# VH-VL binders against q86iv5, part 3

Target 1, 237 residues: q86iv5
Amino acid sequence: LDSCSICVDFVGNSLNDLLNIILNSGVIGTCGDLCSAVPGGQIVDTVCDLLCDYVGVDEFIKLISDVDPDPIYICEKISVCKTNDNAAASLDLVQINPQNGTVGGTFTLSIAYTVTNTIATGQLAFNIIDPTGNAFGDAVLLVQQSPEQYTQQFQFQATPSEQESFPNGLYTVQALVCEGSCGSPHPNTYTLANGTTTFTISGADSSSMSGAGSFSGSSQSTQTGAASGSGSGFALF
Key: E = the ipSAE of ESMFold2; O = the ipSAE of OpenDDE; V2 = 0.75 times the mean of E and O plus 0.25 times the DockQ between their complexes.

## First folded at step 1 (VH-VL)

Design c11 (framework fv_ciduvectamig_arm2; at its last look DockQ between E and O 0.02; V2 from the best seeds 0.00; counts 0 for: pae O 12.6 > 2, placed apart)
Fold by ESMFold2, look of step 5:
Formats: sequence, C-alpha cells, structure tokens
Structure c11 (fold): chain C 237 residues (1-237), chain A 124 residues (1-124), chain B 110 residues (1-110)
Amino acid sequence: as target 1 above (237 residues)
Amino acid sequence: QVQLQQSGPRLVRPSQTLSLTCAISGDSVSSNSAAWSWIRQSPSRGLEWLGRTYYRSKWYNDYAVSVKSRITVNPDTSRNQFTLQLNSVTPEDTALYYCARHGIVGATYYFDYWGQGTLVTVSS
Amino acid sequence: QSALTQPASVSGSPGQSITISCTGTSSDVGGYNYVSWYQQHPDKAPKVLLYEVSNRPSGVSSRFSGSKSGNTASLTISGLQAEDQADYHCSSYTSRSTYVFGGGTKLTVL
C-alpha cells in the first residue's frame, strides 16, 4: 500500500498507546524513546520510527497530543496524506437489501458514487439509526480517488448485542462521501455528498425484551472500483 | 555532591561473566530526573557507552547494539546502587569501566558524574 | 571505528584559538542537539565542558564554546593555555535511545 494508507492505519491502531507513552513513560527526546514502547511487534515499531523520523519527534508528539486527534487529520498535518479543498463527488445510489428483514438477518448496503474532482484523503461512510435513535456505522478510507464512478457494498448481520439490540421498526441509513474524516471539525474536511434510505426489521417478538441481548452486530465491506479499503470505525456523525 | 563508588573483580576469564557494582550517594537510583550508565574506555576503541537503567513510572533499559545480546544493567533500590553484567567476555572486553550519571529531563543528555573507574582484564 | 569522527590530534600555541570537529549522521549530531564535549586529563575520568551543543555547566571557562552545522559539531578553545593539554571527546544521544562517542582528540599545547 501507499504511505498515506500506512500512516492512517498505524495512527488509528496506535493512537491510545502513543498518548499513554507520552503521558506516563520515560524521557522522550528521540523517536526511539517513543516508538520502542509501542506494542504490536517489529512492523509497528518500524512504521512508527519512519513516520516520527519524517516529521521529527517534537512535531510528532505535538500532533499526537492535539486536542481532537484524528488519524486522517494527523497524517495530513505531517504531509504523508494530501488534502484537496476542491474535492467533489456525488452519490448515485444508496440502497439497502432487503428493505424488510428480521433480527439475525443479513443486510447489504450498496453505495454508488461519482468523483468529479479528486478526493485526496477521505472517507465513504455510513450511519444506521435504529427506531430508538441509537446509531452504528462504518467507513472506508479513500486515498487519491481520481474522477471515476465507484461502487461499494457493506454487509452486516442484525445480531443483537449490548451496543445494538436491533428492535423492530424503521431504520434510517445515512451515507456520506467526504474529503477528510466524515463529521470531523478539523480543517480541510468537507462533506461532498450525502444520501439516505430506510429499511425495516419486523417479525421478532418484542414483548419480552427488558435487558441486554447476548448477540452482536457488525459490518463487512466490499468495493468494486479503482480503490479498495476496509472499515475503520473512526467516523461517527 | 553526587558520588559514584565502583566495586567488583578486576580479573575475569574468557567466556565468564563480568559483574561490576556502582554505589550512589547524594542522589537516588530511582530519581525521575537521572539515568545510570556504564561506559568503558580502551586505547583501541576510546570511550564506548554500554547501557543504562532509569526509572520513570517503571524501569527502563537501553543498551548499545554492540553488546545488547550480552549485557544487563540492573538497579538495586534497597542499596541505592546499580550493576553491570556482561556475559561471555573475551579479551576485547578488557577496558577501564566507568559508571556515570546523566540527566534525562529538560533535554540535557550528558554525563555529569563519573565513578573512579575499574580496570578489568580478560585473560586466560 | 567510532560512530563519531574526530581528528586524532590537534596542536596550537598559547594564546591562539583551536577547533576540534565531531562528525556524525542525521540520526545523531545532524538530527538532534544532544551533543556534549568532555575533557580528560591523564589518569582522570572525563569532565563535561559543553552540553546541548553550546551550553556550559557552571565553573567551565567561557574560553570553551561550541557550535553545530549539518552533521558536524565543533569545540573551540580560545586563548589556549598549557592546562588545556588533554584528550577531548564528543558524544551524542541518538534517534534510537543510545549514546555514541567520537574516537577522541589529543590536544597538544606547543
């Protein structure tokens, strides 16, 4: 993969560990002082050293310690990821199948979008709002997405959990295409397009529910197009 | 003000372990502003930093690449001292060994106090 | 072969200025300001002259000054005196949490 994707992945997985090391660990005068303490093995340490050495240890610590740290923003500030304030895209399709399903069933969210001016570093994201107002979602990293037509599918199974019980009723799906992290307050961040659709869950017995379920819901994604990616979990909006 | 007093054997046979001790007065081995190093000197290599130990919320060690597979530097808080262990010594480990204190806070990475030195000979 | 390069010897006459170089890499001298200089007289432990490139501890003469350009640090001794005859060592902290020393420079006062 490219240096931007490597940076976003490293920061997304290591941000909490980096903050802990900065706050609690030994003296940090060089990148080795910081990066040798990051868990995750030799590859993680090597990526940390390369990114930290690229910008310098003082600047790296400043960026990690920012008030609202966000992996895309951090990688843009160190200039490993590019920005485009003129990025442009439209949503061609936001569709969920089945539109009427059951608890435990599998739903496929299909999103088609057209980039009309390059997305330098951004996200394709979705948020699903249940009948009670509780939300869950996922996002895919977009790096240097040239003008072209793209499709992406996300699948999830409506398995009840402490985080989402999947009650009967109407669900709202919101999809976003963004430059930067969707919903982020940071500079160089734009919502380029948005769209919605709905689906229902019915047929489950809701008369007995009063506690947390033992099942969990999750999402999986596939992309058809020039770029690929995986869910990151950073972007809620 | 700070004083470092070294002790340990001066003769070691090849393949054995070299062990040296450095006793600290006027400071604490667990000081949050200091680190405790071993440095050796020989005519062929000059000064050579070997490794350190220091405390900042937990104990840390850093070692020179040249000796990393053979070295251990340990603190002893109850006796206010620290030790060097160098395994599998060869005649190339013959040197004058120093313990030294240095700062790790305020970006001052220099050796301000040194022990008296211990000449260690590795000979069969 | 030392990680930092110093000249093996330097000489000067009383009252003159002398400069000793210390060349490293971007991982030490070039990338950070953790360069120190030590004076060592015969049969004595080294004693710090400068830290952080150019800072003097209390009690060190202002005749000793330091600078850095790129990967090379320099120690300058002005107003050379007979008592300055000694070995001089540079050191640097590195990007990998280690210390490296130069090979040492023997200063002869003529």
Scores: ipSAE 0.057, ipTM 0.581, lowest interface PAE 5.5, mean pLDDT 85
Fold by ESMFold2-Fast, scan of step 1:
Structure c11 (fold): chain C 237 residues (1-237), chain A 124 residues (1-124), chain B 110 residues (1-110)
Amino acid sequence: as target 1 above (237 residues)
Amino acid sequence: QVQLQQSGPRLVRPSQTLSLTCAISGDSVSSNSAAWSWIRQSPSRGLEWLGRTYYRSKWYNDYAVSVKSRITVNPDTSRNQFTLQLNSVTPEDTALYYCARHGIVGATYYFDYWGQGTLVTVSS
Amino acid sequence: QSALTQPASVSGSPGQSITISCTGTSSDVGGYNYVSWYQQHPDKAPKVLLYEVSNRPSGVSSRFSGSKSGNTASLTISGLQAEDQADYHCSSYTSRSTYVFGGGTKLTVL
């Protein structure tokens, strides 16, 4: 699609592989030597090589090896993702249905937001904080998102897993719209809007089929810019 | 023991394409531990690295900025050779052209085997 | 114009030592330990003498030694012999994953 989304997806999926190759290899003198070692086949290898060739292997290794690796920041430093220090947005709705549910039940998170100045490269992100303080969440990449109203929905099942046990009690949802990666200390990163809501879990739903506890999301807006999500259940900020 | 043998036209007219071939024996052009380069030598510029081709999981090419818009270095696995193609030549491309082997993996960052050299004159 | 600076010529007598310098920048000689030296006799291809600053390939005499300080690499030839009369070229790997060469030094054995 667009070089920014391709870069962010590649770095997000391959960062640990790249770091392991850099740590375990001696001197890496070409992008081909680095990229051919990345698992994922010829398409991943080709994307790696194009990005590495753009900046040169030394700079690429330096960016990957940074102490706080951030796919959006790395792709901005490569110059395939744009920045906008004047980006602006508001969060119009953060709603979870049902507001009172059970372990094993399905929950739908609905987020509505308005972009008022173009988001060049950013995130719509959320964390759900359980009664014990453990957090999980997901993010959707926003690329060249023009001024208009947007909606995004996420679904999950409250099925206990190693990542999240879903204890009974009060849950807090925090949603952020950011230029750059939400929570990142890197330059050109700004929290544009934030919103919160709560929901409760009580008892067990003995009638529900257990799922993996993974998120599924959909964008319900006119396609004016690229958007993608990781589908991750981990806390993002 | 690796040996590199060069062939190709020695006279090229301005604006034409300079084409040289380097035949390899004692190694494979698709060896994962080698890279295959073209280097030229002229009185005005001395030794000048032009580009390389090498195989890892696919073929890669790297080129010097000065020639990048005009140069192609291509492998031929069936004949165990690689070629230099330099487009739109000028009299300033007159030089002694060498093919050479170097390694990248294992910190072999030097040219360990060289072809015999081919003097190419660009003249009308 | 070459990227690395070498003296155009050096001279020595049999049995003596000579040193040839090769000066670059922090993006080549100063940034990496990937300096190589090549000997070139008239009408012949260059032959590698040293790689990675100071390593000798099999068959190269121990009379040839190399060192580096900052942005300058040096080739030293001890016990100078008549057959050492040749051109000597330095080369360095660069931050762009390319190679650059010096202008070459003509060694005369008097």
Scores: ipSAE 0.007, ipTM 0.516, lowest interface PAE 9.3, mean pLDDT 86
Fold by OpenDDE, look of step 2:
Structure c11 (fold): chain C 237 residues (1-237), chain A 124 residues (1-124), chain B 110 residues (1-110)
Amino acid sequence: as target 1 above (237 residues)
Amino acid sequence: QVQLQQSGPRLVRPSQTLSLTCAISGDSVSSNSAAWSWIRQSPSRGLEWLGRTYYRSKWYNDYAVSVKSRITVNPDTSRNQFTLQLNSVTPEDTALYYCARHGIVGATYYFDYWGQGTLVTVSS
Amino acid sequence: QSALTQPASVSGSPGQSITISCTGTSSDVGGYNYVSWYQQHPDKAPKVLLYEVSNRPSGVSSRFSGSKSGNTASLTISGLQAEDQADYHCSSYTSRSTYVFGGGTKLTVL
């Protein structure tokens, strides 16, 4: 596992826990005092301790306590994730299949992009905007992507939930390739490429408010980049 | 009352490993309110903190950057002691070595108890 | 991490007051109130005089006091006595969860 991916995953998943510990524990003098309180077991504690030791407990707390904590930015600041201010990419294709679907149907989003200068730490993100303006999406962490063509696929089922009702109408898909977290205000964050496509949903069956659309991202990239799909619906917008 | 008793060789050859032991009485090496450190003193460098071990649901270690690649501080709960290992020693590692406790709850930021010190000479 | 800066030596007559400074950075002395002072007599281990800038442990004389301003901590010894002749060391916790010491100050009572 890539250290950068581990860092981003840890910070992303444990951010609230860390903040709660910091707020409730008073003065934290050691990484051990902080990390021993983090829920998640020995692995989580070990990762926490490792990351904390890179910068020291005070700096680590400062980063976590930022007004707009960004896991990628935090991991870059502690030098676990790399940055490239010269990163460059283009979007080649944004395609949704089918173009016309029904409520309850499965949709496949395909995004093809070309890296022309290495993406050190970034994201492939997408947002789907429904006819009412509600948006949902996901992102994949990109770590050390060399100049090459890449393709990522995402699948989602248009099953109504509390988060998305999937009304009939025209949907807009926004795809972004970023250095850093897409939409983040932090340094070393750049939108490298963006693109849009549309699709339609018809036949909204109002009856089955079943569970949240689980995005299963299957990365068919030939390079074994561990796409840790953190299933947290980052509403990018 | 807490007491720290040091033991170990006083002469070490270059490139060998310096090893010292600090036996604890009146407290536990696994105390959740204490930390256990090694500190050395030399005329050239003064007092220098080397590293510590402490227990907080699990064992943790912190090391000084200057010795991080060569140092190991290990607890021994069975004997209620902790040890120092410093690998690949040079004459620059010649010093008076102390073990010390950080103290109890609320007193973890200073050294309240010290061992008697062990002069370790690195010489061929 | 670089040592904290102390004067190499200070001197005073019995009954006088002397001050020893300890200068660090925002990552240690200036960043925390975790400055401690130690007295060391010849062939003895250091003994804590002050912790957290100005707190005295039990058994430490009220003649010893401490303060901090910015990146500089100070130890003041009032009513100087012959037994105060010793080396004095400052220490601080750091942002990296480590400790740093000063170079030490030799106090001579004249």
Scores: ipSAE 0.115, ipTM 0.631, lowest interface PAE 2.0, mean pLDDT 88
ESMFold2, look of step 2: ipSAE 0.037; ipTM 0.565
ESMFold2 (binder alone), look of step 2: mean pLDDT 91; pTM 0.928
ESMFold2 (binder alone), look of step 5: mean pLDDT 91; pTM 0.926
OpenDDE, look of step 5: ipSAE 0.000; ipTM 0.511

Design c2 (framework fv_ciduvectamig_arm2)
Fold by ESMFold2-Fast, scan of step 1:
Order: sequence, then structure tokens, then C-alpha cells
Structure c2 (fold): chain C 237 residues (1-237), chain A 120 residues (1-120), chain B 110 residues (1-110)
Amino acid sequence: as target 1 above (237 residues)
Amino acid sequence: QVQLQQSGPRLVRPSQTLSLTCAISGDSVSSNSAAWSWIRQSPSRGLEWLGRTYYRSKWYNDYAVSVKSRITVNPDTSRNQFTLQLNSVTPEDTALYYCARGLYYGMDVWGQGTLVTVSS
Amino acid sequence: QSALTQPASVSGSPGQSITISCTGTSSDVGGYNYVSWYQQHPDKAPKVLLYEVSNRPSGVSSRFSGSKSGNTASLTISGLQAEDQADYHCSSYTSSSTLVFGGGTKLTVL
């Protein structure tokens, strides 16, 4: 995997740990001081040291502390991820199947998009808004994505969790293709394309009253397809 | 007001283990802002960093590749000290050995030095 | 043989300025801003003079300054004094999370 993806994965997974260490340690003199306190073992510590050393400990602490949690932006400022202010793309398809389902059912979101000018570091992201206005989503990292047509599928099971209860009603799906992190206020971030669709959940009592209770599973999304990188949940509204 | 005081044998036979101790006063060996290093100096190789130990949430060690297979740097929190063990010594290990406290990738406090001669 | 290259000796007269170079690679001096300089008088342990390229510890004279360009770090001593006659060593952090030293430079104040 490339250094940009490694950086984004590391920062995405360790940002809160780094912030906690910075706030609680008082004086941090070296990248080794900071990174040896990060949980995850020697591989994580080594990645942390390499990234911190690219900019120096003072600048690394400033980037972690002064910016909103945005792994792509941090990795761009470290200079391991590229930017392209002229990136361009279009959304060709946003489709969800089934368009009418039930609590506990599996939904597949299919997205087709065309890159017309290279996306240097960006996201394919989606946001799902439930009937009450509560939102959840996911994204995949796009690194040096050349002009071509791409397809991506996301699957999720409408199983109630701490984050999302899946009430009966109308759901709105919004998909975005972005240079940078979708919705970020940081420089070199652009929404390149967006699209929407809807789906309905009905018959919640058929899943709970027939003996199928709420599932405790926390994963409600599965990523498949041709896009490279890893995703994380977020809401754009 | 941090001071490092070294002790240990000054003469070691080839193939034996070189063992030195660095006693710390004015700071804790488990201080989360410090790292504790061993450095040696010889006319032929100049200054050579050997390794370090440091505590954050657990103990860590880093070692120079040239000695990695033979070296151990160990902390002792009960005595507030750290030690160097260098196995299978040869005459090329003859040097002035220093312990030091690292800060900002610089060594701001040094021990007095121990001249160790490796000979038969 | 050392990992970082320093001139073996430099000389100057009282009141002059001299510069000592420390050249490495992109995996040490060129890759990080973690270069330290040490002053060593005969029969004494090295004393840190500069850290992180250009930072002075408390008590170090402003006559000592540091800089870095590409793979080369430099120590400049202005207003040379007799007491500056000593060995000067550079060190750098490396991409392997280790430290390496230069060969040392003997400064003679004539």
C-alpha cells in the first residue's frame, strides 16, 4: 500500500490517541516521545515516527492539535498525499436495492461515477438520512484515481444499533465524489459531483414481534468494488 | 540538577560480557519526557550511539544495527538506574563508554564516562 | 568512518567566525530537523550545544548558531574565543529510529 493510504489509515485510527497524549503529556520533546505512547504496537509506532519525522515534532503536534479531525488534510500537509485543484468527476448512477425493505433487511447501494480529471486524494462518500433526521454514512479513500468510469457498491443491514435505530419511513441517500474529505472546510477540498436517491423501510413489527429481536452487531455497512483505500462513517449534514 | 554516575568493570576479556550501570539522580528512569542512552567513543570510530531505553506506557528499547545482536539496555526502577550489557566483546569494543539522557533528539546530561579495555 | 561527514579540523583567529559542516543523506540530516551539535573539551564528556538544528539550551552563548540546507547541517561560531578550542560533533536522527554521529571536527583557535 502507498504512503498516502498508510498515512490516512494511521491518522484515522490514532488521531484521538494522539490528541489525548498531547493534552496529557505536557512537554513532548521528540517524535519518539509522542509516538511511543500511541497504542497499537511497534508497527503503529514506526509509522507514527516516520510521519512525524517528515515535518518535525512541533509541526506534527500543531497539525494534530490545530486542525479539525481530517486525516486526508493532515496527510496532505505532511506531503505524503497529493492534491489536485483541477480534479473533476461526474456521478452516473446512485441506486439502492431494494427500494422497499424491512428492519433487519440488507440494502445494497450502487454508485457509478466517471473521473474526467485525476483525483489525487479524495473520497467516494454517502450519507443516509433516516425519517427522524439522524444521519449515518461511509466513505472510501480515492488515491491517484485516473480518468475512467468506476463502480462501487456498499452494503448494510438495517439492524438497530446505538448509532441508528432504523425506524419505519422514508430514507434519503446522498452520494458525493470529492477531492479531499467530503464536507471539509480545509484548502484543496472540492465537491466534484453529487447525487441522491431514496428508499423506504416498513413492517418493523414483523421483525421484532415474530421473535426476531434487535441485533447487537455494530457493523451496518460493507464496502465492495474497485475503489482503493479504506472508509469511515460520517454525516454531511 | 540531573546527574548520571557510571560504575562497572574497566577490564573485560574477549568473548565475555561488558556490563555497566548508570545511576540517575534528580530525575526518574521512568520519566515520560526522557530516554536513556549508551554512547561510546574510540579514536578509530569516534562517537557511536549504541542504544536507549525509555518509558511511556510501557518500556521500549532501540538499538544501533551494528550492536543489535549483542546489546541489551535495561532499566531498573527500584534503584533508579539503567544498565548496558554487551555480549561477546572483542578488542574493537575498547572505548570510553558514556550514559546520557536524551531530550529533543539531543543528549543534555552525560555521565562521567568509563574507559573499558577489552584485552586478554 | 562515521555516518555523517565533518571536516577533520578547522581553525580561526580570535574574533573571527568559522563554520563546521555536517553532511549526511536524505535518510538522516536531509530527512529530519533533528540535528544536534556537541562541544567536547579534552578529557570531558560532550556537552550539548545545539539541538533540533538551531535551538540553544539555556546557558549556551548566542555566538553559536545552527542551520541546515538539504543534506548538510552547519554550526557557525562567531566572535571566536580561546575557550572555543575543542572538538565539535554533530548527530542526527535516522529513518531507522536510531542516532548517528559525525566524525568530529577539531577547532584550533590560533
Scores: ipSAE 0.006, ipTM 0.424, lowest interface PAE 14.9, mean pLDDT 84

Design c3 (framework fv_ciduvectamig_arm2)
Fold by ESMFold2-Fast, scan of step 1:
Structure c3 (fold): chain C 237 residues (1-237), chain A 122 residues (1-122), chain B 110 residues (1-110)
Amino acid sequence: as target 1 above (237 residues)
Amino acid sequence: QVQLQQSGPRLVRPSQTLSLTCAISGDSVSSNSAAWSWIRQSPSRGLEWLGRTYYRSKWYNDYAVSVKSRITVNPDTSRNQFTLQLNSVTPEDTALYYCARDKYGSYYFDYWGQGTLVTVSS
Amino acid sequence: QSALTQPASVSGSPGQSITISCTGTSSDVGGYNYVSWYQQHPDKAPKVLLYEVSNRPSGVSSRFSGSKSGNTASLTISGLQAEDQADYHCSSYTSSSTLVFGGGTKLTVL
């Protein structure tokens, strides 16, 4: 992992913990004071200290406590992630298979996109909207993606949970390619391409959930897997 | 009540390592409410903070830029003390050296050691 | 050169008020409310007079007061007494998680 990916992973996993520490602590005078309170063990503490020390504790707290912080924006402000206001891409395919499935079944989302001007730090993100309007999604970090054609696959199992009940009906998939974090109001953030598709769910079975994504295209960032968390800001569209 | 007691050599040759110890009573070197600092005083540079060590789930150090490349401040929990090591000393390191407790969250020194005059000469 | 600027000396007579300034930058005095003042008598370790700009530790006379405006912190000593003759040092926390001192001010009471 490059320093940009390390930063984005750390902030993405620790943002709420950092916000809670900042809100509940009286005075935070050092990066050590802030970072020692972050759960996750020595590796997380070390990454926190390195990033905080790079900009100083006051600037780090300011970035974390901004009104709409996101991991990519924070890491760009720290200067470990790059920006490109001229990034450009097209979305060539958004396909889900099967188009008609059952509760408990496995679905594969396939996305093909073409970068036509380098994406410095951005996302490939998707949002799945159920028949009632409840949404869930995921995103993959794009770092220094050169002009090439790329493909990305995501898998999920339609197993009911507290987060998503998977009612029978029509589902909408929205996919975005962005410079910056998709949906972010912060500077250097641009929606480069978007696309949509649909699928239906009916009936039920007894299979367990084991959804995951995979990457099958080439990339200037070493990516052999895919994110399994909800998209940064995008899932709330 | 907190007391800090300093010990160590008072004469050091140029290019050697200056080493001082500060023994703590009335508090723990690993106390979450304290940091442990070294400060020196010379007529030419006045008071200079050199560095601190402190425990917050793990040990941290902060060092002044001017000495960062040659200083180490180390805790010793078994003896309840902390040390200063300053490498490659020159006559400019001749000073009165103090250890002090840095009050957590307020960044002021509420207890000081007695001071140790260290002379760097051949 | 010290990181924080203090006058080298100030003087006053018993009963007068004097003020000692401590000037830094937005990365220390201007950026944080972690300014401390220390009194040092000859051959003694410094003793804290004020912390967090204006707070007095237990046992410190109310004649000592502190304030800050922008990048400058000030120590005011009212009702000056002979025992106040000493060196006065300011310090501040910095954006680099370090501590810096002023050059010190010698107060003469005569």
Scores: ipSAE 0.000, ipTM 0.417, lowest interface PAE 17.4, mean pLDDT 84

Design c4 (framework fv_ciduvectamig_arm2)
Fold by ESMFold2-Fast, scan of step 1:
Structure c4 (fold): chain C 237 residues (1-237), chain A 124 residues (1-124), chain B 110 residues (1-110)
Amino acid sequence: as target 1 above (237 residues)
Amino acid sequence: QVQLQQSGPRLVRPSQTLSLTCAISGDSVSSNSAAWSWIRQSPSRGLEWLGRTYYRSKWYNDYAVSVKSRITVNPDTSRNQFTLQLNSVTPEDTALYYCARGFYDILTGYFDYWGQGTLVTVSS
Amino acid sequence: QSALTQPASVSGSPGQSITISCTGTSSDVGGYNYVSWYQQHPDKAPKVLLYEVSNRPSGVSSRFSGSKSGNTASLTISGLQAEDQADYHCSSYTSSSTLVFGGGTKLTVL
């Protein structure tokens, strides 16, 4: 892993903890004061200290406390993640199997895309929009992705949860390849490619499980800037 | 505390493979906080970074564009060392070769410990 | 040619201050705060003086300081001493996840 992936992972996982420390602490005078309070153990503390020391504690707190927090943007501002205003990509395939399924069933989303100018720090992201307009999804980080064709798969179960009830009807899948965080208003963010597909859910399997929707994925990429998978979540675009 | 000790042939013929070893003491080649680089120095090109290897849950390599097609940097955890192999050498590869420890990979970007250097001459 | 541009030589007298520049592009010096400076005496390996533009490792004299503006990083040596006579090299991280060096600057203490 490169320093960009480490930073994005740290900020993504620790943002809420950092905000709570900043809100509940008196004067924070040093990076050590801030970072020693972050849960996660020695590795997390070391990463926090290195990132904070690089910009200084006052600037680090300002970046963390921004109104619209964005781990990729924060890590770009710290200068550990790169930007490329000329990044370019195309979306070759957005496919979901089965195209007609039931509540409680397993769905596989397959995405193929081609990078034509290096993506410095970006995302492959998707949203699934239910018949009522409620959306859920996930994203994987793309770091220094060279010009090549890539494939990524995600799986989820249509198990009703607090986030998504899985009503019967037509679902829309939207996939984006972005430089920067997809949907972010921050500088150096660009939507490079967009693709859509649909699928249908009908019938119910009498599932009343409370489990949250989860995604698992696999990726194919070169050794330079391989995409990192995420287990579950909601895309922000 | 940390020491890097270099060894390997000092004369290599054109088209052959240049091979050097860097033995590490005072740190582990698989340390999560280090990256292990090869750097060379010549009068015509100055200092030139060639490549590195490092461990972060698995092994990674980064190589300079100018040598990428013919370079390999390999760790050996059992002997606590790492090696440089540079294929198809030419007289332009004549240089003083250093191994070096990079502190925390690319985040800091600096070399805090260096080997003694090995002058390698490429000639027939 | 070196990736980063340094003056071939600089000179100063004991007690004076001198500055050595290191100029790159937006894909290295201008794009990242990962500039390091190294001192090299004859027949010795380089020794780090500064990292991350201005940070000084333990044991390095406070007479050495660093800064960056746009695509140019600068090393300043204050209170110049005879033992400062050496070659000075800058380095920077690049947008390709690689490291590049400058051509080196020979400092003569007159």
Scores: ipSAE 0.000, ipTM 0.407, lowest interface PAE 14.8, mean pLDDT 83

